# Designs tried in a protein design chat: VHH binders against Protein DOG1-like 4 (DOGL4). Part 179

Target 1, 232 residues: Protein DOG1-like 4 (DOGL4), of Arabidopsis thaliana (Mouse-ear cress) (q84jc2)
Amino acid sequence: MSKMRNLVEEKFLEFYESWVIQLELYLHQLLIAHNNNTMSETELRHLISKLTTHHKAYYTAKWAAIREDVLAFFGSVWLNPLENACSWLTGWKPSMVFRMVDRLRKSRVVLVEAQVKKLEELRVKTKFDEQKIEREMERYQVAMADRKMVELARLGCHVGGESVMVVEAAVRGLSMGLEKMVKAADCVRLKTLKGILDILTPPQCVEFLAAAATFQVQLRRWGNRRHYVTHS
Key: E = the ipSAE of ESMFold2; O = the ipSAE of OpenDDE; V2 = 0.75 times the mean of E and O plus 0.25 times the DockQ between their complexes.

## First folded at step 16 (VHH)

Design zg84 (from zf24 with S31T; framework vhh_7z1x_3; at its last look DockQ between E and O 0.73; V2 from the best seeds 0.79)
Fold by ESMFold2, look of step 17:
Structure zg84 (fold): chain B 232 residues (1-232), chain A 122 residues (1-122)
Amino acid sequence: as target 1 above (232 residues)
Amino acid sequence: QVQLVETGGGLVQPGGSLRLSCTASGFTFSTYYMNWVRQAPGKGLEWLSGISRSGSYTYYADSVKGRFTISRDNAKNTLYLQMNSLQPDDTAVYFCARYSGLEGLTPSFDYWGQGTQVTVSS
């Protein structure tokens, strides 16, 4: 049974495709900057700003879309199955971005003691924010289930028409709660990325952004090839 | 056979405007992300702008943002570049290009037009 696409899904599919293409173009610039150390600090900061703006544009478009249909972002039609399987609340798990930072430290990237301390503080904060969101999600789902069951039982004894209205209100409440939690998760993603870029030097930021973009585009390419060969 | 044909180049005064067109044939134009790229004499290729399938999402290099506008008319299989506030630095051959994805980690454009010359001089 195929899932039919609605207007939100069609628009975001087109947006995301073009956004990834632009990310691939920026990745090329990042790799040039990383591999040929002839760019000035001003040029590096400009490139970093372009990547930051590009990521902010993604969330701007996403937040507009989840206002209309947050459920489209759970099992998204614009992502392949591998990308969807790697999602935590509709996106990259914020603490996982520190795997890229750890990879940089294992390569020939020199981080001074002050940077290492700040990055570990940010990692702890990011984990704390993730756990807070996970706890809020659990409490919200339990509260919604309990409230729906009690209200349906009460109204079911009295009026059947009001039972339909209670179910409709519960569905609206779930969508509103999911939207709030998705935006909270996205805010943690943005704060974490910004925090990392504020701690790293411009050359280190270029390396980090290149690694992150490489992972994202390769995950999409590998997942598309796997999906293509396994899909009839 | 895939073909891209650019027109609309020419000589303009600084501050002037030109509108480039790229007519596509031999493929389903409306399903492709399309781009404008330029090459100044003695320089490498510079990506300028890209546009999504329907035209709803557009992207610009900083060097042209605010001055150039990419658009498309899928019914006419035509890509456009409106260029305003042209300066001598904009002198180049302008190409329409179809994006085909990464080769390794390098962006690849599989079809190009032969280009149209834009010259900005007094």
Scores: ipSAE 0.729, ipTM 0.901, lowest interface PAE 1.2, mean pLDDT 85
Fold by OpenDDE, look of step 17:
Structure zg84 (fold): chain B 232 residues (1-232), chain A 122 residues (1-122)
Amino acid sequence: as target 1 above (232 residues)
Amino acid sequence: QVQLVETGGGLVQPGGSLRLSCTASGFTFSTYYMNWVRQAPGKGLEWLSGISRSGSYTYYADSVKGRFTISRDNAKNTLYLQMNSLQPDDTAVYFCARYSGLEGLTPSFDYWGQGTQVTVSS
């Protein structure tokens, strides 16, 4: 398990590093697009599509990795402590993006009433979904504490081959539950992101995506100033 | 000192192929994200492709996707760009560049090669 975990971490670390670099390149394109009022709607939509595809690729890789070791994503070694501290179930908290939209509205983005209404509806739904997952997590934690964790702790006191096998089986069982919750959270993230992009105009989407990407890369930068993350 | 040296450029007919190489020295090549960038006459720099430190993950610009393939041999400290189905608009000086992070919000490359000329013409 340890070897597998290390391999999973190493592989995903490299993936994430490259993924972030590509995100940084896309961010540059988004910023150019935002400052270029001559770009056609088709061009903007294409850029948006590239970003959405990039995000989908992240979750594809993530889901493949969590099948092998979901625990690697709790305390991700490819993230700095600040990034980890800002994580909710191994990623960004879906409801947080609405704060970002609100900030954009206060600064430069003008939304029509219909958009505002739809965003509010989406906000409510997103919050509901988050709470549902949190309740499930709580239920899961209770279950773990009552049975599996006690068993693991008890077995941990006995060093032996058979005990190790039992512990590994127990950990696998626990991991399956975590995997389910992480996937559920990711689904809410993806749904929320799609929902926002469906409500916004292409220029607004570009601005939103730029803001989101900026936030992500800046968070990483700020965190790295205080803590070094292992890079190769 | 850090050095990147591109080779493999030349004159080729439309539809032809070229393989560019970039030999790195003066740094641990296998720890860096590497890129290919080109500059056509009278145009700005265009990012074409990037590759992760081990070579496991690659990215491409739309303009070259499906035609160009980036790869690397870390044992040889060499970056490659296989270019197929070359077109006249691929005529440019091609550079390998080492990614260094963001300056502000702008992607930065701290080291470049001298470039190699690729000319696609009938």
Scores: ipSAE 0.883, ipTM 0.964, lowest interface PAE 0.5, mean pLDDT 92
Fold by ESMFold2-Fast, scan of step 16:
Parts: sequence; C-alpha cells; structure tokens
Structure zg84 (fold): chain B 232 residues (1-232), chain A 122 residues (1-122)
Amino acid sequence: as target 1 above (232 residues)
Amino acid sequence: QVQLVETGGGLVQPGGSLRLSCTASGFTFSTYYMNWVRQAPGKGLEWLSGISRSGSYTYYADSVKGRFTISRDNAKNTLYLQMNSLQPDDTAVYFCARYSGLEGLTPSFDYWGQGTQVTVSS
C-alpha cells in the first residue's frame, strides 16, 4: 500500500517539477509575443497550441496517477502549503479563470460585444457545472462520514481479519468516488479553458495564457518563500 | 568549483549524426534539471532540450523534435545529446546548461559550459 503511494508520489513529483519548468519557459515565450507584436497569427496559434498541449499533458499524467492513488492529490507533496490551501478538488477553481478574463476586459485590449456576451454565457455555465460538483462533493462527504462512523462501530464490535477486509473495501470505495469527482472537476476545468480560448482572438489568448501562467508561477513562488525566514 | 565541459562537436555532412557529451563536476548532478542550448553565428541563444533529474521526462524545441535525443547517466555525471538527420541550419555552438529557476519572470541558467562547435556542411 504505502510503497505504491510512495512510488506514485515520487514519480509525479519529478513530473510536476519538470512540467513547471517547461511552463516557465512557455511563459517567457508568451510574454515576448505579447510585448513585441512581431509574431504572425500562424505563429501565435502555434504558441497557443503548445500551451494547450502542455496543459493536456498535465491532465493525462494526473489521471494516470489518480487511478493508482487519488489521495496523493489531496495535500500533494509536490505542491507547497499555499498551493494546497488554494486548491479546490485537487486543482484550480474553475471560476478563477474568469478573474484572468476580467483583466482582459479592463485592459487596453478591446473585447467586442459578441465576445463579452459569449464569455458571460460561458461564466454562467461554468458556475452551474461548478455548483453541481460542489453539491455532489457535499453528498459524498456526508456519505463518507456516515460510512466511517458505521465502520468504526463495527471495528468496536469485532476485532479480527474480517474487520480488515471491510475497512479495505470501504477505503477502495472512497478512493473510487474521489477519483470520479476529481475527473469531473478536471473536465469542467478543461471545458472552461477551451471555451475561453475558442472565444478569444490569438493575441487575446496569448495575454490570457500569460496572465494564468504568471499567477500559477507567482503563487508557487510566494508559497515557497514562506518556508524560509521571511523577516530578519 | 562547478564545471560543465562539452565534447563531441565537429564537422559533419548534411544528413549525418553526432553525439555530444557534457561532463559535470562540483555539484550533485542527479538533483538538477539539465538543458542543451545552442547559438548559431550572429543569432541569439536557442533552447533545444531539457531533461528531468532522473531522466524520466524530456522536452524538445520544435526545431529538433524527432531528430535529437537528450539523455543522462547520473552515475557518470554526464549529459548527452544524440543528433540525427543534421541540417546546415543546425550549425552552432552547443552548450549544456544548469537550470536555476526564474529571475523575475525570466528563466535563468546559473552555469554553462564553454560550448562545442558543430558545423554541418558539405
């Protein structure tokens, strides 16, 4: 058990460290593209495609890892405490994406009326999907608490190998439920990201992706600094 | 003292192959993400490839994807770049570099080798 979890954690830690370094390299390319106005539409689309492929690679690796140990993603060893504290169902909360979109609306980049309408429709849809998942998680947490209390009561009545098998089955059931919930949340994340990129022009996509990557990188940096003596 | 030493460069014909090596000393090589970077005559630095600390994860620039293979031997403190299907525009000085993180929002490499010259010409 514990050996299996250690292996998953070690493999994903190395994966995530490398994935973040590559994100940092892509962020630099996005910032150059945004500031210099020298890239063709084809070049911008190619850069956007590289970023979307990079994010899809993260979810491919994550879903393989959660298949083996979903609990590794709750309080992840590859994330600092600040990153873990800001997580909603093992990742960013979908509504957070619209804060980056709001930056575009208030920037020098002019969003046309049709884009504003589509973004608002997508925001409402995303909020609905998010709330549906939150209600499912609430039901899961209630069921988890009830099942745990029942199992604790059974363990108090019978001490032996039969109790071990019941606990193992319960833990397996809990893990399968969490895996389903995490994948559902990740699907909302991917759908929301794709929806935004489909509405925005290539220059607006570059600005949006740069803002999102900057926030992710800065959140990691702020949390990492907290582990050191910050004052004195 | 930290040192990175590249070897294996030379003159090769178009379509040929070369294998570059980078020997590291003065630090725990197995704990660092390592990179290959090149500089063509009169041009800026171009990042080519990166490899995770154990070698399990690799990344490539589009210009070399499918033609170049990065690898490492942590027991020998050595980084490799296998270069196949070489083209005249691959002519450059090739550097191995240690990734050190972001300075501001710019990727930073704290140590570089002296470089090895690769010339692709008939």
Scores: ipSAE 0.798, ipTM 0.924, lowest interface PAE 0.8, mean pLDDT 87
ESMFold2 (binder alone), look of step 17: mean pLDDT 90; pTM 0.904

Design zg85 (from zf24 with Y33W; framework vhh_7z1x_3)
Fold by ESMFold2-Fast, scan of step 16:
Structure zg85 (fold): chain B 232 residues (1-232), chain A 122 residues (1-122)
Amino acid sequence: as target 1 above (232 residues)
Amino acid sequence: QVQLVETGGGLVQPGGSLRLSCTASGFTFSSYWMNWVRQAPGKGLEWLSGISRSGSYTYYADSVKGRFTISRDNAKNTLYLQMNSLQPDDTAVYFCARYSGLEGLTPSFDYWGQGTQVTVSS
């Protein structure tokens, strides 16, 4: 019973647990910076840079892992069921970060007209990039049901050297397609994050990153507590 | 009972090196993220470094990055901090601490050692 973890899953589980703990430590620094307003612009830029580097480290580790086993990222063992249910192509949906940007309009740190215009332009571009990837995902899923795939599945029922190699090559091709799609989605995520941070002032960046980290950490905590809820 | 005991502190000259050890007992050491934290005289606590369950992943504060190395030996239930290129402002009490997660939105450490004194002076 229970699926045993492969080496990629075991390694990334430990990595992700560690990465989340460091995110929690950074979140505390972001909240202190936001609430006290005593840090210099240089100190704020340094803190923002640490968060940016931390997020880049996640994608560096993720891309190395998906190169070995992209399927580990669909229904990940290092995520709880709530986190997995909220995933869009192995991660957060890029356009969702603009909901966190909306909170900046209700903060004492007010956006100027030029920033509002640039954020709206970025939002529209982000949604366009998302739709392009969603169409590619749709085509990938439809291709799984085509006649050639059905025929390869049938061929795989026969124990023979030639049929085994043909099926193995087809499965490898499918995994490479998923890897490219996941990396494309992650590029949209990184471009969206960078775009927002380039538009915002350092205090606004701190508030935005604090909101994003709070959401990520709280989603994990809510999901981890789910089995204390009575199924009545 | 959970216990963390630090050793290896002492007096060292600027540019010198020290290796701190922390021996853990009363819990499954290999299941926890472990940390080094210091407190200089009259200052607050400063987080220095953290290490994953197996030792594969490490993080460092900017003040010690490139000079200090955190490591662990799970078979011996021991956490280490190798300190090189020591400076007078590294003078502090050094604690090992077990991370327990967030309390509200604040990082919490549920168990701490008593600390070991490091003095960097000529």
Scores: ipSAE 0.754, ipTM 0.905, lowest interface PAE 1.0, mean pLDDT 87

Design zg86 (from zf24 with S52T; framework vhh_7z1x_3)
Fold by ESMFold2-Fast, scan of step 16:
Structure zg86 (fold): chain B 232 residues (1-232), chain A 122 residues (1-122)
Amino acid sequence: as target 1 above (232 residues)
Amino acid sequence: QVQLVETGGGLVQPGGSLRLSCTASGFTFSSYYMNWVRQAPGKGLEWLSGITRSGSYTYYADSVKGRFTISRDNAKNTLYLQMNSLQPDDTAVYFCARYSGLEGLTPSFDYWGQGTQVTVSS
């Protein structure tokens, strides 16, 4: 039977749809700023701040939602199948943003040597943090195959007060483990984003944010089109 | 078939208040993200505010944040904009608009109202 959406999924679906619409409006502002050489540094910094605040708002809403139901973020109903297929621990893979940074090397305003060095240091640290989380994920998956978990799964097939309580406690423990892992991944995402923006000049930040937003909205549009075609 | 009709505009003194209404027909109003957009004399379109389908989340442009409040009544198919602390710079034609997504990389609105004039002058 079809999955029914729970209240957490319905609420976050509405939030995410609006968050993407606001991202699209900010993307338009970023593209205007990038194409026009008339905005002051103060105006560019204000626009960058709006994007930073917008991304932080996403994580504030996400962390509130995962406290209620972290599993909603694995195979999310507010993401199309293409977006879900491209997810790494419920979001974008942090090291992928450096591909967008590499495009800045081909821009009219090229990165200076000091920026290149700092970006490479950040890239190395980001990959290290990703690998640490991937090892924790492997340990989590191995724990799911442990004899104790297999036994608890069998007990869950039998209705009884004591076995129900034991299974519920185990499920809560698994959910807490996933929540910690997702938050760790999100912290790497936020630190990587902040690190890049701290290294880049305001015009370079605008170009980077425009590239990142363009990729995100295009991926969503392409996935939505294919989803419609396959289900119609 | 689809129509958006704005009312509530008028002449008001600086520091005054107005409430705009937009009545929707010909589509399922409760399924769409709705917006207020304005155009001042000799200026381009300025997006002001947006509201999610249930009304649970709202967004505002910096120029109106803290002064304007967007709301909706899905049972009446009506969108509202409560405007407080009006300034001469708020003088514009105000439009109700339904967001349709990006055309290329440009935000697009597929349906607009005819607009209602707001004039703030002493």
Scores: ipSAE 0.681, ipTM 0.878, lowest interface PAE 1.4, mean pLDDT 87

Design zg87 (from zf24 with R53K; framework vhh_7z1x_3; at its last look DockQ between E and O 0.66; V2 from the best seeds 0.72)
Fold by OpenDDE, look of step 17:
Structure zg87 (fold): chain B 232 residues (1-232), chain A 122 residues (1-122)
Amino acid sequence: as target 1 above (232 residues)
Amino acid sequence: QVQLVETGGGLVQPGGSLRLSCTASGFTFSSYYMNWVRQAPGKGLEWLSGISKSGSYTYYADSVKGRFTISRDNAKNTLYLQMNSLQPDDTAVYFCARYSGLEGLTPSFDYWGQGTQVTVSS
């Protein structure tokens, strides 16, 4: 399926492509670090910082873009259908990362009791925050469906310049609400990520970030094999 | 056929500047993420900088950040690397390389130039 792209979509597409490539380069460094037991803690922390900065840059760009057109992120043209299907409010679901941590624990990562406890606390908090956002989203959807959507539908039946202006205003109102929800979700993502990294040791952080990046790039790869995504 | 040709290398004193160029042919240059990579004597390949297809987004290795600037002119099919404040440690062969994706989990570059020698010495 091909979708017409607006300027926001085109710009963000290019950004995201470049961002992912850079992530892939960082992933390589993470993997090297993980396999190299000679790296100092300082070096590891520096690498972690680079990754965190990279992620922050993504959200900076995202938030700038959503101010212009938040709707572009609902059905992102820069993502394949698989990636989109795995998205929760335009991104990864925060609670998902705990499953990743659990998997790491079962395979390679040894956590002390104190870390386990803190992770569980964070998990509970994250889940609570997710649910809160979901409730707000539901409330928003109900409210908008009752008022704004009806208005839009009514206005859509009218022909004229004035009608178009009113419709646009209504759409803007809807978009603002969505933007708030997306930002709220992103805040939970960032908070969760920070929380995990604060609990883990530098070597564990490297492993976690490597796993996360691997998952992301593999998901993209798997999706692309099934669905061609045009990157022009 | 795809070809990348680097130019602009040479001998320069510490603190000096050079501007490298990479001319691309045989493919749609504006459709690809391009990179600069270098190899110093006795050392492995080091990624230095990358640039998005339009040139709007750039990335740098820590070793060159603040000193090197990557740019491109898609109309001329040319990639550039402005190198300022050059140090002896910057002595290397510099390559432009086209990004091609991941092989496994390793970033891959499918086409490289022949490289241009940069020597920083007093």
Scores: ipSAE 0.875, ipTM 0.960, lowest interface PAE 0.5, mean pLDDT 92
Fold by ESMFold2-Fast, scan of step 16:
Structure zg87 (fold): chain B 232 residues (1-232), chain A 122 residues (1-122)
Amino acid sequence: as target 1 above (232 residues)
Amino acid sequence: QVQLVETGGGLVQPGGSLRLSCTASGFTFSSYYMNWVRQAPGKGLEWLSGISKSGSYTYYADSVKGRFTISRDNAKNTLYLQMNSLQPDDTAVYFCARYSGLEGLTPSFDYWGQGTQVTVSS
């Protein structure tokens, strides 16, 4: 595809394309289960388990890749421009998921009072965790404008082993900081998904996962179609 | 002219093994995610396995996981399915298929082979 892609980007691009195809296959199974309503509770739980395993596989691959090159996940080559524009710290914004849950509350799903209360408690906790990460990111961005970082940038302009060593160490430190923040954000994403699935019944989980996968697939197709339209 | 040709089917005893091959022509084989799909007598199509462009990533249906292995040789434009521990319920026509994306919200395959018959019986 491009000489400008490094090995990590090429490897994750192939992984992600394959992961999305499998998500599309699972989405089809979720829609069949939701529309026909003929599956047993055991069958529904198995389908839900397959999707949770699929999402966990994404984070396993992502965390291995960010250990090698976290910057590949900022403006990712495997995402179209619309997908990249909608990203919050390399992925979906955790609180966005509750808008999908609110749609379920007002659609085909009957939520009992105890579920509504638990979902609201989870929403509040998720927003708190999200805001904590936003404050850490703000501190990181401010620190990059500090006098020490300006001095390191000046050192990078010099030719020689001593300056090169100091700059390389600083860049590795910056990358490690971003890696920790991305992993923290991903942990909030995983905790939020698990929390929602733990509160919902199996049929409600299927509807929720179908809605989430549909949105992800539609966003990708919308962004890809925009490129086609500009060529017409 | 795009063509997919499956070979390697036949009659095998329960517990036996077969290796299916699918030879592709008329397109850049190494650019596509490839799949194996089967159709048992009186049943619909069942997706079995898929493989990424280079062969680095594979996925399997629960019914075949641990027994079947998908692989590819891009230099030979060939897709393989190694089938072990075959059971009578594996009796089906096996198809090689190229994934083309979604039509609406339904996964779509734009090119299929003619199929190769696998019969597991004494």
Scores: ipSAE 0.782, ipTM 0.915, lowest interface PAE 0.9, mean pLDDT 87
Fold by ESMFold2, look of step 17:
Structure zg87 (fold): chain B 232 residues (1-232), chain A 122 residues (1-122)
Amino acid sequence: as target 1 above (232 residues)
Amino acid sequence: QVQLVETGGGLVQPGGSLRLSCTASGFTFSSYYMNWVRQAPGKGLEWLSGISKSGSYTYYADSVKGRFTISRDNAKNTLYLQMNSLQPDDTAVYFCARYSGLEGLTPSFDYWGQGTQVTVSS
C-alpha cells in the first residue's frame, strides 16, 4: 500500500483483483468445456454469455473510473510491469487478437471458408479503426505539446491564483482528450470481441475465450515472477 | 488455526428466506476474497457467489443471481448469504470457502467450513 495512490486507484485496484479472480473461475469452466465433449450448444452459449458479460462489466467499471482519473490507466498500479508494457492505449491491441485465432487454427480449431472470409473482413475493419485512433492520438500529442509549452512558460513567470487556474484548466483539457481516446479504443475492443464471437461456433468461442483468458492469467503470473523481469 | 463456521441453515417452505453466516477466525479475514459454495444431494460442488476484500465487488452464479445477496462485515469477521425466493432445488449443504489462487490453471480453495444444511420443502 502507498500513500501516493489516490482513491480512484485504490478502488479500481480492488475491483481489478476481484475481476481477475472471477476470470480465473470462468477459465476453469472454459477448460472443462474444452475437455468435455458432452456439453450441449445451449450450455456452451450460456458459458460464452457469462464471459461476455464479465468483459462488459470490466469496461463499465473502467469507464466510470476514467471519468475521475484517466491517467491511472496509463501505467496502472493494478498491473505488473510486463502487463503495462504489453498495453496499447490502456488495454489489449484489437488487431492482435486475430493472431490468437490464427494460432488456434494451426493447432486445434477448424474454420470453414465462410468463417475465414468474415474474420478477414473483421480484421481489415479492426485495423482501419486502430489506425484512425493512432492518427487521432498523434494529433492530440502535437496539440498537447504546443499547449504545454505556453502554460509552462506562464507558470515560470509567476505563481498566483491565475496561474493555478490556467494549470487546472490545462489538466482538465488533457484528461478529457485522453478519456475520449481511451473510450474509442475500448469500443474497438468490444466490437472486435463481439464480432469474433458472432463468427465462431459455440465450441470455437469456448476455445477462443479459453486461450484469451489463459494468456491474460499467464501474463499476470509470469510478470509477477521476478525471474523474467530482470533480463535486459 | 484457520477456522470457518457456517450457521443459519434450516427447513423453510418454498418462497421463503434464510440468512447464512460464516464466522472466520485464525486469519486476517479482510485480506481474502470469500465465497459461498453448495452441494445438493448426490450432486457435485456448485460455486454460488464471491466477494472482494472490502465487500465492494460481488459476483453470482446465474442460478442464484437476483435471489441471493453476499455481504461481509470485516469488523465482525463474518461472511453472509441472504437467500430469498428459495426453491426446492436450492436444498443443499452450504459452505463458505477462502480463495487461495491457482494451482496450475485450477482454482484452489484452501479452507472450508463444515457446512450448514438448507432444506426447502413443504
Scores: ipSAE 0.596, ipTM 0.855, lowest interface PAE 1.8, mean pLDDT 85
ESMFold2 (binder alone), look of step 17: mean pLDDT 90; pTM 0.904

